# Designs tried in a protein design chat: VH-VL binders against Spectrin beta chain, non-erythrocytic 5 (SPTBN5). Part 3

Target 1, 109 residues: Spectrin beta chain, non-erythrocytic 5 (SPTBN5), of Homo sapiens (Human) (q9nrc6r3533to3641)
Amino acid sequence: TPTMEGSLEFKQHLLPGGRQPSSSSWDSCRGNLQGSSLSLFLDERMAAEKVASIALLDLTGARCERLRGRHGRKHTFSLRLTSGAEILFAAPSEEQAESWWRALGSTAA

## First folded at step 1 (VH-VL)

Design g9 (framework fv_gatralimab)
Fold by ESMFold2-Fast, scan of step 1:
Order: structure tokens, then C-alpha cells, then sequence
Structure g9 (fold): chain C 109 residues (1-109), chain A 125 residues (1-125), chain B 111 residues (1-111)
């Protein structure tokens, strides 16, 4: 069962149905991957206590792609959910982006 | 902050040559793809060509209208971009802008988030 | 070359009224990575072009929210919800999915 946690920036890139979202800024979060679920928290303390997540994402059938820089951020990857929604993430380093991509790819089915 | 300043424009006879420069400041020049875009008097914007970063082996691409006549180069140590224009035609008369494109890790071009003030090239006898 | 066609070529609007500019590409701008590289720039009279919108709908920093972009595939639209005097100028769409090409421009004037 994959597990991973770390600091990320995220933005919703594609709305369900293939629509482009309104322009938005990158938001900071703490990602916590456990099995087939990815939880996003405001900070490290909330992630450790698992209270008040910003989002809880079901990764069943999801696809994760490694990207080069996107929207002014380096070390990005995308996560496309079965709903058609796409979330773009930026990791602090290339190594962390690749770690997220490997971990998220292994849970998508 | 980010600035691009073109220079080298002037009056040239048909068949002549001219070299334009673009001086960049306020950012890590070596990380960005750079473009030249021109605008003939009273006309729209026309892409001239592009030079990529060191990560892309300084690859260059050109509009069909200038292929074989124009050459783009860069000197990252001087934060400078160049356009060497040979065999100039009256149709090359335009204001020439340099424009910053993508950070080196992006796949696409055409981002053009910063533009210079332009330098005027007039090809006339 | 990808051909970009803008309509109308010019429009005059009363301040406070909306404006809409269409941009059509000769082929789909959806890139193989799943993203669409359709951008908009504005050139005010006597000035250099300036950034407006990138990748269909994303506003560059400093661009007011009354500007919005939309579209997909080959059909794109730039909208200004309430035109202000400082919005006068020529608007260009440009694509970066392939080597860059610009639309012919749309001149926005105040009545």
C-alpha cells in the first residue's frame, strides 16, 4: 500500500467535462497519500492529526503524469480523476515530483 | 524588474544587412526561450523566429518568410539576444520586438509574458 | 502554418458595455500533453504588446478579472465584461502549440 507525504502546491487545471477553469493562483498544502486516497491539508500539523483536510481525492482509476514546468512552476505533475477533473501539482524538487508520480501511479487502477 | 531593450535598428538599402540586439535584465536569461516578433507599419504582429535554451541545445526555428536570410543567436554570459538580418527586402520594414517565452522546462512556445519596446528597421532606397 | 482568424477586425463599444472577440485556428490547438496553448496579447496605441491571457483562460498577473478567455479545439473567445477607456487597442490571439502564429488583430475603440 503506497504511502507518501510532503509539501505541495496545487491548482485545479481542468474541470469535469473538459472545460478550462477560471484563472487561479497556486495554493500551498500538505499532501498525504495512503493507499488509494490522497488527502490535502493546510499544514503539517493538520496532516499529522488528520483533521480538516482541504480535499480528499479518490485515486481509483486516476492517471498521474510527470510534466515539465507548467504555469510558472517547475517539477509539476498532473492527476486526472475518473470524474474528468484534473489537478496540477508542483513539488519542491524534481526528485520529490518523481517520487509522487511513482507513488500515485502505483495506486491508480 | 524584468526588462528587454532592443537596439540596432536603422535605415538600410535593399540587399543590405543589419544586426539587432536585445539586452535582458531582471531575470535568469539563460533559462528562457526567446523570440523575435515584428510589426510592419499599420499591420499586425508576425512571428520571426525563436531560440531555445542551452537545455535544448540552443535550437533555432524561423518563420518561412525569413528562413535562410535571418539568424538568431544568444550570449547567455551577456544576457543578450541577437538577430542577424541579411538580404533585406522592403517587406522586412517593421518594428522588431524581442519577447520572452517559456521557462526552459515547458513544452510549448508563444507564452510571451514580457516584450521589449521595439527597434525600427526601415528597408528603402 | 497554423492560420489564426479573428472576428471582428474592429469593434466600437460604449464604456461599460461588453465586448467579445472570436479567434479560430485552422486545426486543433490541443497539444499531445492534453493542454491548449492559445494566448492573448494587447497592444495599446503607440506601445509594445503586453500579456493578457495564457492557455485559453488564465489571466497574467495584473490583468483585471473583467477579462476572460474561453474555448477549446479550434474556437476561442476573449470577453471584456465592462469595457473601460484604457482597454482601447488591438487584441491578438496567438497559438504556441506549434511554431507561434498570430491572428490578424481586432481593434477595440470607444464610441
Amino acid sequence: as target 1 above (109 residues)
Amino acid sequence: EVQLVESGGGLVQPGGSLRLSCAASGFTFSDYWMNWVRQAPGKGLEWVGQIRSKADSYATHYAESVKGRFTISRDDSKNSLYLQMNSLKTEDTAVYYCARDRYEYYDSSGYFDYWGQGTTVTVSS
Amino acid sequence: DIVMTQTPLSLSVTPGQPASISCKSSQSLLYSDGYTYLNWVLQKPGQSPQRLIYEVSNRFSGVPDRFSGSGSGTDFTLKISRVEAEDVGVYYCLQGTYYPTFGQGTKLEIK
Scores: ipSAE 0.006, ipTM 0.580, lowest interface PAE 9.5, mean pLDDT 84

Design i1 (framework fv_inotuzumab)
Fold by ESMFold2-Fast, scan of step 1:
Structure i1 (fold): chain C 109 residues (1-109), chain A 118 residues (1-118), chain B 112 residues (1-112)
Amino acid sequence: as target 1 above (109 residues)
Amino acid sequence: EVQLVQSGAEVKKPGASVKVSCKASGYTFTSYYIHWVRQAPGQGLEWIGGINPSGGSTTYRRKFQGRVTMTADTSTSTVYMELSSLRSEDTAVYYCARDYYEGSFDYWGQGTLVTVSS
Amino acid sequence: DVQVTQSPSSLSASVGDRVTITCRSSQSLVYSEGNTYLSWYLHKPGKAPQLLIYKVSNRDSGVPDRFSGSGSGTDFTLTISSLQPEDFATYYCMQGTHWPYTFGQGTKVEIK
């Protein structure tokens, strides 16, 4: 099964149903992939709503795309969940971004 | 307008290190990756690695891992590639090149000849 | 590593000829977002390489329209519709879909 962990930046792009967030910014986290679940370990100071909405992501049927320098960050990839939610991620390096994309692609598609 | 200007030719002995510079001008330095490519005499182009000047993150081809170091100085808009433990097979023209987002190199430096001989 | 192979390794041609160079990859170059990162370069001795085509078929700014790129998946072609004197050079394809980036071995276009 796919496993991977590491430091990431993330940005909530779309909420479930394709709704726009009231505000979005890039925030730091640590990602931990176990099978079809991606856990994000977030700063304890973040709002409870943010923690609840992205702390555990179900990757079943999700789509992972590599974005290559899009959305104000390099080394980026996106996760679009079956709910219509979309989260953007930035990895520390191109190699790490490709590794995340491959690992996430093997669970989602 | 856009230019990448490299340092001059180097002659080194086996086991030495070489550090080649690549100075960028005419665009926002931190907006594009810079990659390094070499061509040994009579051979084709070989990708070595790349650097994101914004954060300094690097990716190297496996065969150079442990021997190559890429760095960026945003105050001078300059990227450096240092190659250590030089061997005769490292004799090549070394190019820096700007990555135009989609894994294509739209502007190149003029090249730096590095000769490794005893 | 993804292997990239060009054909032919060299060819002889005359001004006005249609020239076709092929590039084949050992695996698909289609990325997850649907783009294909294959580019073509012109290289002359004593000069830096020059970008001709990026993302299979997009001509770089200032590149003459006699140069065109086509292909999909693992098979790609650079075509020069009417060879000009300045086109005698070595041509390289490069894949940027997979790390590490890899170049073809080059195709030398020589005067007949």
Scores: ipSAE 0.006, ipTM 0.562, lowest interface PAE 10.8, mean pLDDT 82

Design i10 (framework fv_inotuzumab)
Fold by ESMFold2-Fast, scan of step 1:
Structure i10 (fold): chain C 109 residues (1-109), chain A 123 residues (1-123), chain B 112 residues (1-112)
Amino acid sequence: as target 1 above (109 residues)
Amino acid sequence: EVQLVQSGAEVKKPGASVKVSCKASGYTFTDYYIHWVRQAPGQGLEWIGGINPYSGDTTYRRKFQGRVTMTADTSTSTVYMELSSLRSEDTAVYYCARDLGYEYTGDWYFDLWGQGTLVTVSS
Amino acid sequence: DVQVTQSPSSLSASVGDRVTITCRSSQSLVYSEGYTYLSWYLHKPGKAPQLLIYKVSNRDSGVPDRFSGSGSGTDFTLTISSLQPEDFATYYCQQGYDYPYTFGQGTKVEIK
């Protein structure tokens, strides 16, 4: 069963159905992966636009892909859910980004 | 509204330089590459090169290397393409287009285009 | 460079016809991740090109379902199942597998 946790930045790139949101920003979080569930805990050190609560992502059928640096952040990867929603993540280092990509799963090519 | 708006038509003499602008709006400027594609009269589409607005990194087709320069100004969300040493065969409509460029998802294609800029090179 | 070649250069058709355009690449367009980098664009005089199909068979948002793409390896096809008046245009395939990006020479779909 995959397990991993660490500090991340995230940004909602696509809404369910594949539509681009009217606005989105990078926010700090702590990710916690357990099996097919990814929990995001928001960084409490800043004023939060979002509710100060856990976000739980169901990874069933999700795709995780490595991205190269044109998203305003380095060491990035994306997570696309079966709903068509896509979330971009930035890890503190290339090594950590690769660890997240492997732990979250990837499409074999 | 998500759009790319280009500068107006240019008329230049052989040997001159031209600088075309492409202003992005309605999306995060640094999330997409901007590429340039031209079409000469009676010809097909030809890729010139692209720029990553986040890093400033550029890639150019070899035949334009040494004559083309692409730059990005993040404060105005504008990309520029400058082509020097113009010759009559550079007469074309020049388009800017955005490319998501997800290297690991297979997404290298142009989903949004500017309206085009006619550059005429004549003596 | 990776080349793409279209056929035919032009064709004449009537509204309601099924139209098929082909594109052949000089090498496989399959990336190491298993995706195939071939796209199709529609271009009309005086307007910018418009994306129709990406990664062989995926329609871009708002593209009518009469447009479909298929193919694998080096041979690709764009099909318009029932040609409409607004579909008289030039169509281009494009490979995004490697720099330089290259376009086919275009296929002009003409009335009658």
Scores: ipSAE 0.005, ipTM 0.558, lowest interface PAE 11.6, mean pLDDT 82

Design i11 (framework fv_inotuzumab)
Fold by ESMFold2-Fast, scan of step 1:
Structure i11 (fold): chain C 109 residues (1-109), chain A 122 residues (1-122), chain B 112 residues (1-112)
Amino acid sequence: as target 1 above (109 residues)
Amino acid sequence: EVQLVQSGAEVKKPGASVKVSCKASGYTFTDYYIHWVRQAPGQGLEWIGGINPYSGDTTYRRKFQGRVTMTADTSTSTVYMELSSLRSEDTAVYYCAREGYSLDYYYGMDVWGQGTLVTVSS
Amino acid sequence: DVQVTQSPSSLSASVGDRVTITCRSSQSLVYSEGYTYLSWYLHKPGKAPQLLIYKVSNRDSGVPDRFSGSGSGTDFTLTISSLQPEDFATYYCQQGYDYPYTFGQGTKVEIK
């Protein structure tokens, strides 16, 4: 079962249905992956204590791709949900980005 | 038909600026990066930089930093590349090219503009 | 910066020949299965470059089967199984691994 936790930056690129948000910016968060769910928290303490997340993402059927320093950030990857939503992430290092990509998977089973 | 159409040839004097346009049609403009690539006479392809039309975020090759500016106008689906302080070595054909970044629509730089010849001479 | 270098700089060939062009990167471009950002382009004078291969081995839409890409790590190859008259051109590899994007110096395929 995949589990992973770490500091990330994220940016909402596409909303559910594939529509574009009226505005989008990079924000810091703590990501917590448990099986098929990815929770984004404001900081490490909130993640550890399971306090209300910024976002809870259902990864069933989701697709993840490495972006190799695109979108104005290094060590980036994208996560596209079956809803059509797309979130961009930046990890602190290339090794961490690779670890996230592997944990999230590249294709739906 | 997916296409990128560029503005016409330009002749400039050293020290001038040039602004080349690249108009997109046939696809969702903000789903693809637009890159600029040039080829000087007898030389190979050189990447100048790219822009995310959705965010306006740009990345430039270091040697052009301070001289190049890329902008996007989503209302007209057009990207612009402005190069200032022109030198004779900037004489080249300039191309725009699109690149998707998600799994569902990444196909490399699969669509290119026809090219714009920029000649810098006295 | 990630550099890519091609060999040879030029080669002479006849229609029907098998042609192989090599591209080497200054560091590994290998990631997980199928996601290595190495592309190949064909360029002819007076025309825009044309994408042939993306992510090492995937042919772009409409690209003939005679073009194939292979490789891993730092070593990549473009193969043309049976050279056609329209294939006399300059070929470029390009890494999309990180910015700045870089192209190889080009390989000119000339008539023997």
Scores: ipSAE 0.007, ipTM 0.635, lowest interface PAE 8.7, mean pLDDT 84

Design i12 (framework fv_inotuzumab)
Fold by ESMFold2-Fast, scan of step 1:
Structure i12 (fold): chain C 109 residues (1-109), chain A 120 residues (1-120), chain B 112 residues (1-112)
Amino acid sequence: as target 1 above (109 residues)
Amino acid sequence: EVQLVQSGAEVKKPGASVKVSCKASGYTFTDYYIHWVRQAPGQGLEWIGGINPYSGDTTYRRKFQGRVTMTADTSTSTVYMELSSLRSEDTAVYYCARWDYEGSYYFDYWGQGTLVTVSS
Amino acid sequence: DVQVTQSPSSLSASVGDRVTITCRSSQSLVYSEGYTYLSWYLHKPGKAPQLLIYKVSNRDSGVPDRFSGSGSGTDFTLTISSLQPEDFATYYCQQGYDYPYTFGQGTKVEIK
């Protein structure tokens, strides 16, 4: 089970019929993957101090997909949870996006 | 309500550069991407590229790589497209268009167009 | 690149006629969420293009119900059930699936 940590930007939207607020922007966070759990922190200090995460995601049955051309943003991927919720991420580089995609894909049920 | 207003027509010589502006109003500027599409005389619509006004991140069609630059000025809610090393085949009407990248991937509002004429 | 091809390139029709325009993509336009990112636009000389239909079959706000879109995967159709004089225009399909975004070559509808 791989572990991974890094800087990400994210947006949340609900599939397939949810509407998103028009004023939403990409938010910076730190992602920390441990086995089948992904923790998101608002800044590096929170991640380093291990204070409460802004989200703790159960990746059992989740799907991760690269989003070339979608959202007009480079280095993006989506994470769809069993509940149908989807979170969009942008990584700082192509290599990091691919690394996240592979690591998150290995947690699929 | 929602409006995209472009700068006026330009006449340029081959080898020159042109910078077209697109001023947005009636919505939160950073919530939508702005893309550029052109139509040469007698031709169809051709996508050039787009910009995320929030991040400044851009994507361009490969044939324009090295010749096109898109920028956004959040303080004036204006997107710019600069095309350099102009050739006769760049003569076209250039449109800016708003792109909904969250669930509804389409160009919903368009600028009025800017005619760029390149005369040899 | 994902390419889209329209047919016919042009057609002539009378007011009241049913008009169909076809668009074919070189690959499937379906993303993982099940949506298909295929749109239709109307373009008149001297005016900006305007959105008619998005996600294959969703009519944009204010677009008359005589316009409808259908299709799946790689094959799509725009139908005008009863052509009106103001429908003289060129119609374009557009894929929003992947970069570069591409438009069909256009279909010019000429009213007889």
Scores: ipSAE 0.006, ipTM 0.570, lowest interface PAE 10.5, mean pLDDT 81

Design i2 (framework fv_inotuzumab)
Fold by ESMFold2-Fast, scan of step 1:
Structure i2 (fold): chain C 109 residues (1-109), chain A 120 residues (1-120), chain B 112 residues (1-112)
Amino acid sequence: as target 1 above (109 residues)
Amino acid sequence: EVQLVQSGAEVKKPGASVKVSCKASGYTFTSYYIHWVRQAPGQGLEWIGGINPSGGSTTYRRKFQGRVTMTADTSTSTVYMELSSLRSEDTAVYYCARELYDYSGWFDPWGQGTLVTVSS
Amino acid sequence: DVQVTQSPSSLSASVGDRVTITCRSSQSLVYSEGNTYLSWYLHKPGKAPQLLIYKVSNRDSGVPDRFSGSGSGTDFTLTISSLQPEDFATYYCMQGTHWPYTFGQGTKVEIK
């Protein structure tokens, strides 16, 4: 069962149904991967206690890809859900981005 | 050193398919897009499409959509371009090229090229 | 699609000559973040194309300083300050700002 936790930045690129959001910006969070669920928390304390999250993402059928382009952040990867939603993530390092990509890829269809 | 090495020349009949390989070395394979470009005899360079090796997402030029398929094998750091329903006008040298960063809009390095000849 | 047109289609030159090739795009190549994705390549028959210049004016690693790029918006220029024997080739510009990526038709530099 894949598990991974760490600091991330994220940006909503596409809304469910593939629609463009009216505005989109990078925000900080702490990601917590448990099996096929990715939880995004405001900070380390909330992540440790698992009390509140910004988002809970179902990774069933999701597609994760590494990015190295014009996204305003380094060490990025994308997560596209079956709903058509797409979220961009930035990890603190290349190694961590690679680890996230591998872990997220193992939970997808 | 960073390099791309392509498979050898192919001779095909009209209607056949061809699959050209491009083996990458000297860098992190999943961190860079690979694109395919061809040059038909007496013509200029023509962009065909590209692939993100990390997840396999592809973008193809409209005229090739439905006939071209690009895939990546991360275990061997190899990208493939398969072109089906070959016609004589598909005779060309096919190049793979690394986009230095995805969406950077320039290519370096390029593979040595693969001549594909389509004739009866 | 963004159309890219080179001028001239061919030229004749001698070793030591200054050669100028122009590239014009049908729309601005400035991306939203402010960068311009116009690159130049040297191509010889039987060999892989070689990157010379990227982002209008940046010389790629190992490319001789006789090669320089300039321009903005829709009009771009490649200059070879003193043509060498190995420079007789076909030159291509490429725009990478807009999908699909498009090449100019090429400029053949021939010996006089």
Scores: ipSAE 0.040, ipTM 0.704, lowest interface PAE 6.0, mean pLDDT 86

Design i3 (framework fv_inotuzumab)
Fold by ESMFold2-Fast, scan of step 1:
Structure i3 (fold): chain C 109 residues (1-109), chain A 121 residues (1-121), chain B 112 residues (1-112)
Amino acid sequence: as target 1 above (109 residues)
Amino acid sequence: EVQLVQSGAEVKKPGASVKVSCKASGYTFTSYYIHWVRQAPGQGLEWIGGINPSGGSTTYRRKFQGRVTMTADTSTSTVYMELSSLRSEDTAVYYCARGDEYFWTGYFDYWGQGTLVTVSS
Amino acid sequence: DVQVTQSPSSLSASVGDRVTITCRSSQSLVYSEGNTYLSWYLHKPGKAPQLLIYKVSNRDSGVPDRFSGSGSGTDFTLTISSLQPEDFATYYCMQGTHWPYTFGQGTKVEIK
């Protein structure tokens, strides 16, 4: 079962249905990938306890793409869900962005 | 124009339950979290919990766990908060408030007008 | 729970005065890379609370420029540069970095 955990920044780029959000800003989170689910947590304690996530994303059919510093962040990738939602992520390093891209790609078939 | 409109005042006996509604308009209902906050007489504001109208996921403050239930009806753009086993200390004005767009960011930009719930014998 | 303490609990002021209200949290409100979820609200009896400042220093749309927010980590300040008659109210800070969300106890700004 694929697993991965780490600090990320994220930005809601498209809402379910492919609609533009009225406001969109980068926020920090901790990502936790387990199988076909990606959970985003507000802080490390919440991630460790698995008690409250700010998002629980179903990755079935999702698509993950590496980005080249678009949207004012480095080490970025996008995650597009079958719902039409698209979330942009920024990892702390290029190596971590590559790791997330590969892990999400293997899970999101 | 974003608007949150709440149901009217309620008077309940101890041990009863109350269900307050919050009808949203002027934005995409499923794109924002809705939270509930109360203020008891002579006290400050207290966060109760929140709901993601897309999917119905809820988070409650521990002290209300087991007594509070939040639900969302997407067809009417309405959120409900039900509080059971009412005590006199539950007498308060209850507010719904809009959180962040799809992901919560920890602040509330629009608020309902408030619903006074009085618990008395 | 993260404790949020406001100072003072109440103050008396005159129109035109500079008013400062402080908010201190028991833990850092910095979320990861510098996002800080500290907001300020104005509350009057019989009315809903109103957002003034979000993420420490961002003024909400339509909020007069006499209101400003500042601070970092655990210490935050709301400043009203020149108090107006409509500003006599209770002010609340709120932290949204840690679950559960917690409010300060409120600061009542009363006419002198």
Scores: ipSAE 0.000, ipTM 0.570, lowest interface PAE 13.0, mean pLDDT 82

Design i4 (framework fv_inotuzumab)
Fold by ESMFold2-Fast, scan of step 1:
Structure i4 (fold): chain C 109 residues (1-109), chain A 121 residues (1-121), chain B 112 residues (1-112)
Amino acid sequence: as target 1 above (109 residues)
Amino acid sequence: EVQLVQSGAEVKKPGASVKVSCKASGYTFTSYYIHWVRQAPGQGLEWIGGINPSGGSTTYRRKFQGRVTMTADTSTSTVYMELSSLRSEDTAVYYCARDIYWGSEYAFDIWGQGTLVTVSS
Amino acid sequence: DVQVTQSPSSLSASVGDRVTITCRSSQSLVYSEGNTYLSWYLHKPGKAPQLLIYKVSNRDSGVPDRFSGSGSGTDFTLTISSLQPEDFATYYCMQGTHWPYTFGQGTKVEIK
């Protein structure tokens, strides 16, 4: 059932509730989109609280936006959840970034 | 020329700490993860952990958690691995290695020359 | 952790021989998108390891075509079609599909 998956780089821009994280860096992951859920497969030893907050994202009401010339990465897009969390993603290529943006935009209700 | 150059050999007593450096050149330092791998005498290769130089985020193998710290200095294109509470079993050659295409291939294409760390009383 | 086991642990060969080294994982190395993250490395004493093959069968840049990788799921093979003097070394497979990354124990290719 996965709609889309692939290698991504991600960065937590805002935490649930719209809070700013104390530190934010780009980390690698693999994304797997199934229906209205995006699963991020991360390193198992990342901080438990961080992993729990981003390992499975509910996309209901989420907004996905292409980013151009922002955040120091190419082929980027943002995902903002109804919780107020915002995650930035970088794809390996422009084509892959567009595919993710289209898939995430069509899934978010 | 893409290369990783490591600091020289170290001899330490049990309980001490060691800090090994890995200087990158010939590529964009912040575009590739750097991992650390060791080889004890007569043993195989063992992955220790990795760091994203662009943000400093780290991941460590469970058995080293609490004893290993990895850091990156973007101004000098250098990654450091510090291992504390050294034991005789930590005697090994320590390598830094670059993850090919930054996490998309999960393979190490460029390696440092290795740093021998000897732990003896 | 996913265990990776190589066979044989050592082998003796002559220049010109076809050499086959196998690698078995305790779990499937096929990731959900269909890629298999199994790589092979050549290691000589006093030298850094060198990447030979990544994603099962892709030769790294500059690696001679006598080196080839094959396999699927849990069983993988590195083949050297005609062993050269510089190929006497220890070979390691590594899986990157499951965290943490794990290496096989190594296969030493020795001169007869």
Scores: ipSAE 0.000, ipTM 0.549, lowest interface PAE 15.6, mean pLDDT 81

Design i5 (framework fv_inotuzumab)
Fold by ESMFold2-Fast, scan of step 1:
Structure i5 (fold): chain C 109 residues (1-109), chain A 122 residues (1-122), chain B 112 residues (1-112)
Amino acid sequence: as target 1 above (109 residues)
Amino acid sequence: EVQLVQSGAEVKKPGASVKVSCKASGYTFTSYYIHWVRQAPGQGLEWIGGINPSGGSTTYRRKFQGRVTMTADTSTSTVYMELSSLRSEDTAVYYCARSPYYEDLSGYFDYWGQGTLVTVSS
Amino acid sequence: DVQVTQSPSSLSASVGDRVTITCRSSQSLVYSEGNTYLSWYLHKPGKAPQLLIYKVSNRDSGVPDRFSGSGSGTDFTLTISSLQPEDFATYYCMQGTHWPYTFGQGTKVEIK
């Protein structure tokens, strides 16, 4: 079962149903991957205590793709959920982006 | 050293399919888009489509929709382009090329494979 | 599809000449982040095309400084300030801003 944790930036690109959000910006978070769930937390304390996530994403049937140097950030990847939601992520390094892509790909249905 | 190495020349009959390979080395395979471009004898360059090796998502030029399939094998760092229902006008040199950008609406080609001649004749 | 037209289709020149090739697109090539995806390639028979200029005016690594690109919006130019023997080739511009990517028809630079 894949597990991974680390600092990320994220941006909501598409809402469930494939709708464009009326506003969206890059925000910092801590990602925590456990099994088929990805939790996004505002800071390390929330991640450690698991008390408040800004998103809990069901990765069943999700698709993760690497993006290079696009959407205003480096070391990026996208995560598209079966709901039609799409979130863009930026990792601190290319190696970390690859690690996230591999880990998230392992959760595919 | 970045290299894209393609499979050898092919001779096919009309109606057949051809599958050309492009093996990448010298960089992180999943971090770059790979596109396919062809040149028929006496003609200019024509873009066919591209693939994101990290997830396998593809974008094809409309005239090739239904006849072209692009796939990527991350274990061998190889991209494939299969073209079916071959016609004499598909006779061309086929090139794979690397793009530093993912989006199908933006990019340029920084490294090219050596080319694969595909001849379609009766 | 975005049409890309090169001018001239061919030209004859001597070593040392200044050569100018133009490329016009039917639509603006500015992308959403302000970048313009117009690139130039050199192609010789029996060899793969090679990148000369990307994003209008950026010279690829190892490309001699006699090659320069300029332009904006829909009108672009490739200039070779002093033609060398190895520069006799066919040159292609390509727009990569709009799907599908489209090439100009090519400009053949021949020895006089």
Scores: ipSAE 0.006, ipTM 0.626, lowest interface PAE 10.6, mean pLDDT 84

